# Miniprotein binders against q56419, part 5

Target 1, 326 residues: q56419
Amino acid sequence: MEGRTLEEVQEEVFKRHGVLVPKKELEDLAKALEEAGLLLTEKVEARLKEEEEKLKRERPMRLAGLSYPEGEREARAFLEAFRASYPGEGEEARVLLMPHLEPSRVPEVYGAALAALEKTPPPERIYLVGVAHRPLKEKAAALPVPFQTPFGPALPDLPALQALDALLPFELFNTPLAFREEHSLELPLFFLKGRFPEARVLPLLVARRSPELGEALKVVLRDFPGLLVLAVDLSHVGPRFGDTPLTRTLAEEARRRDLGFLERLAEGEPEAALAFLGANPTRIDGVEVVASLLPLLRERKGKVLAHRLDLEAPTLSAVGAGTLVL
Below, E stands for the ipSAE of ESMFold2; O stands for the ipSAE of OpenDDE; V2 stands for 0.75 times the mean of E and O plus 0.25 times the DockQ between their complexes.

## First folded at step 15 (miniprotein)

Design t13 (at its last look DockQ between E and O 0.66; V2 from the best seeds 0.00; counts 0 for: pae E 3.4 > 1.5)
Fold by ESMFold2, look of step 15:
Structure t13 (fold): chain B 326 residues (1-326), chain A 88 residues (1-88)
Amino acid sequence: as target 1 above (326 residues)
Amino acid sequence: EKLRDPYFWYELAEILYERGDEERAITALRFALLLNPEDPLALLELAEAYRREGKDDEAIRVLEELLRLYPYSPRAERELEEAREERE
């Protein structure tokens, strides 16, 4: 049974990445699992349960020293360098769309977000909506604990989170482990906490579109005003994402899709933005977030401040990132 | 389904290290990276494990990939420099 499962993993990796796992390495892992038996699997499960319990108290930095500095002084300098990467001026945001792609790959896009934050009055709270990269038990989730940053802990807005939970047909606090490595919250939060150190945070993840989330958030935002942040990336194209090698035609299509999506959002027309993507052939990240939040995006006009389609050589793939203010 | 989760393989690797089974821990990390090639903690841990086993060429390749994906990593830069010196 174990051998079948490993072959299923091998098939899944091949489908996703186009590379076959070496047979010897697969057999070595199967042998290790056979020798350890059920007890080793139970030990993994026990460790994951332990990690889950830790996450019910706080969410530690996972990317310090990898994506941003751990020390506060270095972190401030790092944040200012990103602002300098965008020479333009921002605009006040009621809603901010920003990326969650590795910041050093798209520095001017994060810089544009910082420029927008400079023009934005410090909010009492930030609704930070990311994209779940681990499965959630429900369509969406939150983790009502402090998220550690180099600028101190980002404290949860417990009353607003509890109000949101009460309005949903499912438990909002449903999958703590999904937050452990979730960079779509951690990377934007670095920038947001650095600029708004006193703001509380609602750290939210969307796995699948949830109209009920958008309707509930519209109610909660009226009683608990704050900054809404959509922490999403745009097109994903190339072999790493299931395409042929990146061509100029595919890159041009990805840019066109990214900008067309953002521009329609900037006109206050989120349904038109989604319709423009159709089957989403360039796999714009964040479609599920926009589709969830339609009531909060309608009729809200704004401006696209930045966009970049970032090349991943040698994978010959690319990921789009943008900054939109509404 | 657990075997398709890269985080399961990462946790398995850590347990295998705790038991002293470093070679199998390395293979578990490699499976985690096949399922999620951009996991920076798995890349770092794999490179450090290769260095501990004296597999400098393998460590260098992993660190070069890590720095390509995450250009800001002073730790990875130092480890790459050290691995290159050890190969010499």
Scores: ipSAE 0.345, ipTM 0.744, lowest interface PAE 3.4, mean pLDDT 86
Fold by OpenDDE base, look of step 15:
Structure t13 (fold): chain B 326 residues (1-326), chain A 88 residues (1-88)
Amino acid sequence: as target 1 above (326 residues)
Amino acid sequence: EKLRDPYFWYELAEILYERGDEERAITALRFALLLNPEDPLALLELAEAYRREGKDDEAIRVLEELLRLYPYSPRAERELEEAREERE
């Protein structure tokens, strides 16, 4: 592989994950790949294809027993504990912004989401829009299959998904492998399915801003009403994300950007929220999702229920999480 | 494009492991984790690979990282306890 390709990989990894992969390590890996030969690559491709075919039937739990309990009884107790971690009352949500960070890191933020869901009439369907932490072939994607949860499968709303696909200028049902491990859907879905067991789900991922998605969803929501959920994290700061160790100044900047973003969303000014972030130097995760859903967020007033900048002490890094209702 | 996909490397690691090429499997898993540092399955597999090679200290470090990211993980806790016992 030409040196240029390795640099591009390095840049992409850095942009997506905030990790700077040493060039030497990339070179060693490229060499290992070359040594593995074409036959090994073909086998990998064959296996990936088999995994894609499995994902045409269902999406299994990947984080059961890691992030949440696998058993239904234990999962219900888990939900109750998270709800208890938020002392406030929620508000009815038509749009819910909630985190997808590891739940145990920000329990009260998930608790706030549960509090909002308690005040929300059971929706017929949930539009769950997560962040693609993997590359997508298109700007956005959907996986039209059951997602396994401890509370039973979250069933897709196929008619609504088909209606959405028909309105998009690209194939919505792309990159199924991007959904296999995507925690931005799995973690929020645990809470959503636990609260609304009968709701159908539209699992959506956004990799890049797609104004077309927002416009299409606005049309689809007229015929297929439901709860819109933005499963997004906020600022990512510190060494894990290419910054210096967390300082008071850096934390204050992260909080300022997180809250400034959420507050402008709560005022029904999503364009102002995006403009406020500018180049997004604290790496708010939800930017591309919000940018895609502008038509659905405009003029909606709501409330910020919770926010936390959670310190990961071993890496001196922090991630912002928030819950917003509209 | 394949080099940018952590799952390519994950699947490669599995294939290499199935072939008995543990050294290259570990290298592939390490790269998968560079691309996706929070992949719990890759972390588990890497820890298991280290244990199989008798690299208990490395396994423990990986499992400690996993538990840092996923503090609820009963599986990771059990494996960490086992790895600690194997080191003693």
Scores: ipSAE 0.376, ipTM 0.745, lowest interface PAE 1.5, mean pLDDT 89
ESMFold2 (binder alone), look of step 15: mean pLDDT 76; pTM 0.696

Design t14 (at its last look DockQ between E and O 0.31; V2 from the best seeds 0.00; counts 0 for: pae E 4.8 > 1.5)
Fold by ESMFold2, look of step 15:
Structure t14 (fold): chain B 326 residues (1-326), chain A 88 residues (1-88)
Amino acid sequence: as target 1 above (326 residues)
Amino acid sequence: SKLRDPFFWYELAEILYEEGDEERAITALRFALLLNPEDYLALLELAEAYRREGKDDEAIRVLEELLRLYPYSPRAERELEEAREERE
């Protein structure tokens, strides 16, 4: 072990996940760490290198049969069921904010995104900006390969990606493994590819605020126009996220933070939206993406189409999701 | 460190299964899930591992958690039904 006691490991897991693990499970953890010596780490590293090489050719579906159907016919019906979950009409979007939360938990929020896409002329390309759930070597990354979907491969826009890379002070194509299981791209892409089957994609991840990315994207979008999608979730509250158990008061605060954030974005005031969150006490997921993309959000007015704080009764926790058109 | 990466533990579990070490593979999957409780693939593999060991009660608990997180999962529903029938 790295000089850690079982108590220190238990405390870190509790801090990260908001639940204490029984002593026996931590003893099993310590045993596994001792048994994961240099030999097994070399085997894991070799396996990950193989995965990295595969990801340089294509990104396979990871959530087919789990979050959406694998077959194209069933996937089309699934898409239409989500549209039906939102009875309203959308508005044309140049920028769309949509969730990456499990779709069946927030069907009307994804339905609102589909309603917006119905009003949006098919773009030549989609700038799909998700949240990195795995560390990146840089503040942001892209993976310039086809992403498989039930509707066929979503092809990368290589000229736009290369133009973006050339404008950044870091290598854009820097962490292929971060894309392997990244649901913040895969789940929104299912809906986007289903509605815009001919659009190429720029699959982008943000790990940390990158003002350079926003400035570069503003330039690239002039020469390579397309739809900008912020694939982000909102508040994360409750014990799974390090809070006290979810109460009516905490849920009301999370909703207020989510809606206040979205409305300020809808007024074209992204700096005010970030300032409204302060230290981000409800852990709105999209702050790093919004903070990176300020030049693309300023003075762009729009409308909040949907919001839901999805409650997880067994864990006394919740996650917010919203749909915003700009 | 890499030991705090839940994906490291998931890949280790796969290697351990390939080598026939089911007990340590289960431990590695539990580590992955302690670090990332919403890892669908780790949840599925853990449930399958419990079923291979005849631990149907444990498999059922994992599959119920999986379906709470991912309500649209015909595969998990099928696995849960099979585990309940085996317990009976």
Scores: ipSAE 0.128, ipTM 0.621, lowest interface PAE 4.8, mean pLDDT 85
Fold by OpenDDE base, look of step 15:
Structure t14 (fold): chain B 326 residues (1-326), chain A 88 residues (1-88)
Amino acid sequence: as target 1 above (326 residues)
Amino acid sequence: SKLRDPFFWYELAEILYEEGDEERAITALRFALLLNPEDYLALLELAEAYRREGKDDEAIRVLEELLRLYPYSPRAERELEEAREERE
């Protein structure tokens, strides 16, 4: 047992997450593992393997009946209502930045995305790039299986996914369990599948900035053209995110950063957008995605269609959401 | 190392919960969260585990943290409301 000492685990957690785990807690955990014994460990491994094997076949809906309707008829009515919440007209998108926040919080932002999709010719494939809220083994990952939706399964573009994998210095098809509950793909995919039922999908997650991903996708897009979708939220401010309760000053700063980020993206200056955020003190969710996709965002001019800083009153916190077309 | 895989700890917690060992399940979830502080499901399950144990204050803290990281969780919001009602 090359027993990495509890101290080494503590140090690693601290290095990765900036959290110092109390030694006592680590000891309790080690004891719990010892008490769990080999049999429990084997059971866990067997369960994980079973779940991974299921994810080789399909990714089931997790948010149906919660965030969106499960039934197709109701789901279509849902889409129509969201589209109606945005009074404007969209523009044709080659790149779409849209939220992955709970749809009911920012309906007009999703409505703006739908408006853009109305002006977009049906793509053969959609490159859907979300944010990994669970750890990935690599900087980015893909799940090459059908994603269930109320409109039927979103089928993967296997040839394009394989082409992408071949160009990356790491295994693209890693950490399937990270996709199981990942809402940053599921929520946008509802809207995308509803609008483009015949489009194949490349479901991608980014955990850390991967310039290699952007360069590889730029090459793949030549042979496998499609719509690029960045499913990202913007600022996260307030007590939920470690800040004081939302104030006018904090809200103004969040909006300033959100809009400043989106506007620079709309100008075709993604590096300037990232530089504008600096240390990202308002915690814009999409920074690692944008940083990964720089080659695809450069010199593309577009338009910000919608933005909202949505207040969650019970926590006095707010989340930014936006829709950008390039 | 299995010890460094948050998914291992998450599934361990689920198994322990299924076996009725809530104390060790909570410990496993806490470890998963040490490895991945932003694990939505681990936070949710931890809050639920605390609620089942009648630890409403701990559940509220976890749900608030969950909602901090994930501003929109209808499930977490409902559970937070319920936990607050149970505390009163």
Scores: ipSAE 0.308, ipTM 0.699, lowest interface PAE 1.3, mean pLDDT 89
ESMFold2 (binder alone), look of step 15: mean pLDDT 80; pTM 0.760

## First folded at step 16 (miniprotein)

Design t15 (at its last look DockQ between E and O 0.70; V2 from the best seeds 0.00; counts 0 for: pae E 2.3 > 1.5, SAP 71.75 > 70)
Fold by ESMFold2, look of step 16:
Structure t15 (fold): chain B 326 residues (1-326), chain A 88 residues (1-88)
Amino acid sequence: as target 1 above (326 residues)
Amino acid sequence: SKLRDPFVWYELAEILYERGDLERAITALRFALLLNPEDPLALLELAEAYRREGKTDEAIRVLEELLRLYPYSPRAERALEEAREERE
C-alpha cells in the first residue's frame, strides 16, 4: 500500500481486468492490512518459503476434485469420456499443441488431443511447455520433481533436464513457487499421464520469449527424443482482458486470429504465424511459447484438429482453445 | 508490486481464516477474485468463509458460480449440497 491510494489500486484493477472494485471493499482491505501490520506480511512470506521447500521434492495435485477426479478409476473414466467427445480420428504428433483451459469447458478440444495421442507411439519423455501465470526469475523455468496425478506420479526426466540447464545462459531451476498453482502444466499432464503412463516429463514454463530455450531444446531433443507439447490457450477477449464488452464482432475477430495462427503453424511457418498476429490484439496466450520454440516448429507441417472460442460467462469474456498436430 | 498478485491475497486470506478473522479473510478473497475471477480455490474458500459466517445465501451464489466455471467439481457440488441443507 506504500505509495498508493485506494483510487490508484481501483484504477489498476480496472486497467488489468475491466472491473471496477467498490470503494468499500478496497477500504476494508486497506484496514485489514493496517491492522495486521508487518506480522501478517512476515507470516505470508514464511508460508511461501515453506511451500517452496516442499516443491523441491514434489508437486502435489491442486485441482483434483475441481477439474478432474481424485481417484484413479474415476479419472480413467473421465479421460475416456473426453476422447468420446471428439468423434474424429487423430494423426501422429511429434509436436502437439493443446489447451490448458478448464477441460470440461472445451471437452472436444482435449478429446482431439487424445485422438492424436492414440496415433502417437509412446514416447520415452514428454517436453511439456506451459505458460507461466506467475512471474519467473528468468525467461523460462523447470521444476525437476515428480508431479502427482490420479494415475500416479509423473516422473521428471532428470538427465534431459540437466542437459537443458547446461545449455542455457541462465539457471533453469529458478522459480519453484511459480509451479504451485500452474494449471497450464497440471491440466494437460492429466491427459498425457493417463495416455503415456511410462513417459517421463520435462515440465517447462515460459514467461517471456527465449530464443535460447528453443535452440537448447533442439539440441537436447536430438539426444533425448520425445514428444513436444505446447500447452497453450489462444485468444483472450472481453472485459476481463481489457477489451470492450464481448460482441459478435470481437468474437469473430478472435476466432479468425486463432485459426489463422494455427493454420500458419500447421504450414510449418511459425514466423508467419507470429507476424499474422502483429501486436497480438486478441492476446493469444501461445505467442511467447511459439516465439521461444521457432527452431522446433519451422518446416514442420501438420493439421488443426479442433478449435473452440469458449464463453467465460461470469466475466462476459472468451478464451480460445485448439488442438494442432505437427 | 505484490498488490497485483492474486495469490498473495489468497495466502493472506488463508492465514486470516485460520486465525478466525473471517471478515478480513472474505475481504482478501474477494480482492483475489477481482484480480482473477475464475480462481476455483479462491471461490471455494470464499464460499466456506461465508458458510462459517452464517451467510448461506452468499455461499450458495458463489458455489453456483464455481460450478458454471468448473462443471466437473465434486468438491463444489458437495459444498453446495451442504450449504443448501444448512439453509433448510
Scores: ipSAE 0.503, ipTM 0.823, lowest interface PAE 2.3, mean pLDDT 87
Fold by OpenDDE base, look of step 16:
Structure t15 (fold): chain B 326 residues (1-326), chain A 88 residues (1-88)
Amino acid sequence: as target 1 above (326 residues)
Amino acid sequence: SKLRDPFVWYELAEILYERGDLERAITALRFALLLNPEDPLALLELAEAYRREGKTDEAIRVLEELLRLYPYSPRAERALEEAREERE
């Protein structure tokens, strides 16, 4: 790799993660790449194809035993504990905004989501819209296969997925590998499947705002009614995200942005919520999802059930999470 | 570029690991983690690779980082306990 390529990687890592990789480490990586050149071209491609073929059948659990228990009995106890962490009562949801952050960091926020689900009649299907943390070939994607959970497989609603695909100007079933590693679907799905074991699921990812997705879903929801779930986090502030260490001022700004965003959504004004964020200086990750689903969020009034700005002490950084019902 | 995809590096690491090339596997995993530092599977695999090379201290550091990110992870806790026992 020419020196230019290493600098580009260093810059990208710095921009993305706020970490400056030492030059020596980059050189070692470059050498490893050169030595593994044949592996990258032939073996890796073959493995990637194999993994794509597997994802045509099912999406296995990736975070079982890490973020949540693998066994059903333990998983049920896990759900009950999270519900218990929220002392309030929920409200019926037609639209649920909930986090996809590591559950143990914001238990009461997930608890609030469970409280809302307790007041929600079992849906036939769940439209689960997550955030793509990996590039997609299109603005949005779906994976029309069973997602494994400790409560059994979450089965796809193929008719509804096909109806959605038919209304989009791009191929919905794209970039299956993005779903393999994506936690923004897996973590919320644990809670949703645990509460609604018979519901079918439409697992959707948004990489970039797609107004077409919201318009298409609005049509599909008429013929295929269900619960809409936005699996999104809120502000990301501190050194891990390119800021100075968390201060009172920075935390107050993050909370102001998070709550201001959620409150405007609760008032049925999603465009005002987006406008309120402006350039999104605290990096609310749910922006592209909300921007894609505007037709489904307009004029829906609801309630903010929970919010937390969770400190990661080792990095002096914080992530916001919230639960909103509409 | 395919080289900017952490998934590519993860799969390369798996291939190298399967071949017994632990040194290169570790390098590939490190690069995957540079691109995606919160990847729990890459962290687990890296710790395992370090253990297999007899680098128990490095494995422990990786597992401690994993537990920082995922504080209630039974798999990570067990792995850390095993690694600590191996160091004694």
Scores: ipSAE 0.231, ipTM 0.669, lowest interface PAE 1.9, mean pLDDT 88
ESMFold2 (binder alone), look of step 16: mean pLDDT 83; pTM 0.799

Design t16 (at its last look DockQ between E and O 0.64; V2 from the best seeds 0.00; counts 0 for: pae E 2.8 > 1.5, SAP 76.067 > 70)
Fold by OpenDDE base, look of step 16:
Structure t16 (fold): chain B 326 residues (1-326), chain A 104 residues (1-104)
Amino acid sequence: as target 1 above (326 residues)
Amino acid sequence: SKLRDPFVWYELAEILYERGDLERAITALRFALLLNPEDPLALLELAEAYRREGKTDEAIRVLEELLRLYPYSPRALRALAEALEERGDPEEARRVLEEAERLS
C-alpha cells in the first residue's frame, strides 16, 4: 500500500509542479513519519476532524499580513492603492472575471476589477466562484459559513446556497477542508468585501467542469439575483508548470491564448472560448469554471479591462491574469 | 489518498511541533511544501522549526524564499527580523523590522 501511495504522490507532485521528486526521498520522509507512529494516526484524524468542525462555524483569514493587510485601516488604503494602479474607468458588471493570483504581482488587474465594481450597483449577494487547487469530493463545493476579512465577516447567503444545493445532483456542502487554504476565494473576497460590505456571499469552488452547476445557478439567480464573480487565473507557463523556461515564443503563445479566451468571452461566446483553447497547452486556470458556467455566460457581451502575463523571474515561469466584465 | 493532501502533512507537522519533535516536524513540513511549494504558512512554520533547532541560517533562507513570494508581508518581515537578530545581525534586523512596521 505504501509504495503505491508514494508513487501517486510523486506523480501528483510532477503533475502539479513539473518536479520529479526522487522516490527514495519520499520513502525516507514516509518512513520517518511512520516510525514516529504519526502517519494517519488517530491524532491526525482527530485534528482533521477538529479543523473540519471549526470550518462549520467560520473560515478564518489565512493570508492576512501576507497578501493583504490585517487591519481595516491599512486594508482600505490597500484597496485604494490597487484602484489607483489602474488608470482607466470601469464598466458595470453583471459578471466579473478577475484573478486570484497574488495581488502584488498584478495590481492593475485587480485595479481594473475595482474600477468595474465602482460602476456596479451594490449587489444583494455575490456568487464567488473560485478554482479548487485541492481535491474535492464532488465536481464543485460550497462552504456555507462566514469568511473573515479585514472589513468584517463576509456572511453566507444561506437561503440561496440551500436553493442551489437542492438543484444539484450531488451534495454541494462537501470537502470543507479544501476551503481552509484556498486563496482563489480569499484574495478576490478581500476586494469584493471591501467594496460591497453588506453583500452576502456564496463561496463556491470548482474542481471539475460541472454543467449542472451552471444550470442550477441560472435557476437560483432568478429568485436570488446577484453579482457573479469568476475568480480565475489564465495561462501558467514555464518550469513550475512543466514547460521549458519562458521564451518570447512561449510568452506570445500564452498571451495569445489568454486574450483569445477573454475576447471570445467578451463576445458572449463561451463555447468558442473553450474551443479556442483546445487541449489548453498553456494551462489556463479558469477553464473548468467557465465550462461550468456556460449558461450564465452565453450571449453576454462585455469588455476586457486588463490583462497581464506576470513573470516570476526565479523560476522563469509566468502566470496570466485578466479582468473581464459582462 | 490522505498522503496527497498537503493539509495532512501540515497538521502532522503541527502535532509533531507541539510534541517538541522538531526533526520530524521539519520533515513533514518539507513534504507539505513539496506538494505546495508556495504555502506561506508552511514556510513560516518551517522557518520557526529551524529557529527552534538552532538552524538560524536555514530559517533565514526559508524566510527569504517566503519574501520572494510575498515581498510586502509584515508577518514574513517580522519573522526575518527575529531570525536575523538570533543570527547576530541586529542592525539588519532593525532595518527589516522598520520595514515591517511601515507596511503594517
Scores: ipSAE 0.180, ipTM 0.648, lowest interface PAE 2.2, mean pLDDT 88
Fold by ESMFold2, look of step 16:
Structure t16 (fold): chain B 326 residues (1-326), chain A 104 residues (1-104)
Amino acid sequence: as target 1 above (326 residues)
Amino acid sequence: SKLRDPFVWYELAEILYERGDLERAITALRFALLLNPEDPLALLELAEAYRREGKTDEAIRVLEELLRLYPYSPRALRALAEALEERGDPEEARRVLEEAERLS
């Protein structure tokens, strides 16, 4: 286990989840690894290499039948039902912030994004920037392959991706396996591809803030104009995220942090939005993306169209989601 | 390190399934889920592993958690209906399966 004791692994899991994994379960896992030795390691590595090679050709749907329908007709009806869940009108977006939380948990927030897309001229391409949930070799990554959707493949904008790669101090196409389960791209893409079937996509992930990415994207967007989408969630509070059980007071604080962040972004003040969060006590996951993209967000004014703090009563936890147009 | 990558534990669970070591496969899946509690494919596979061991109540609990996170998942609903039939609750299984058809 890479030189770590069972107690060190147990402590790391406790820090992430707030509950100790029973020592017997960790001992059973360690025993299985020791008994299998080299063969289990080689088999895991071989399967991961096979998956990596598949991802160099295309990125398949992973959440069809779980988060959205697999069939195109059913997917289109599903998308229209989301639009109907938001009775308001949108505004044209040059930059759209939308969630990547499970769509059926925040239908009106995704509906607000659809309302904004209705007012947005069809772009030639979409810069889709999500949050990496697996480690990347660098601060950011892209995967220059088709992403499958119920509406057909979302094709990559290869010239724009190659221009972006050329401007970065690191290789942009660096961690294909990180995209395999990445819902922060797949879930927003369902909605974007459904509304803009002809747009190409730049599927981008941020693991750690990268000022270099924002500067490079500003240059690339000049020559390859398109829609910039920040696919991010907001506050994460409660025991699932290392807090005490959710109270009305904690929920109100999370909502205040979410809205204060979004409102400062809507005033064209992304540095002020980040400063407002300080140490980010409610764990808004959009901060690394916003911090990377400052040159693209400064002085862009807009409007918050929707916000929801999605409460999970059984876990005493909540996740915030919002829709912002700039 | 590899211990922080939930997908390493997921692949280990697949290998343990192939060897017939369901108890350890379940443990590997539970660890993957402690690192990434919202992984719907790991939740589906954990429920299937519990069902294969005859632990139908545990499978139902896992599928109910999956449906809490993904409330309109036809795949999770169909898996839950199968587990409910195995537990001897065909009326609830029918209601759940009708819901899955409506969402397909």
Scores: ipSAE 0.441, ipTM 0.781, lowest interface PAE 2.8, mean pLDDT 87
ESMFold2 (binder alone), look of step 16: mean pLDDT 87; pTM 0.862

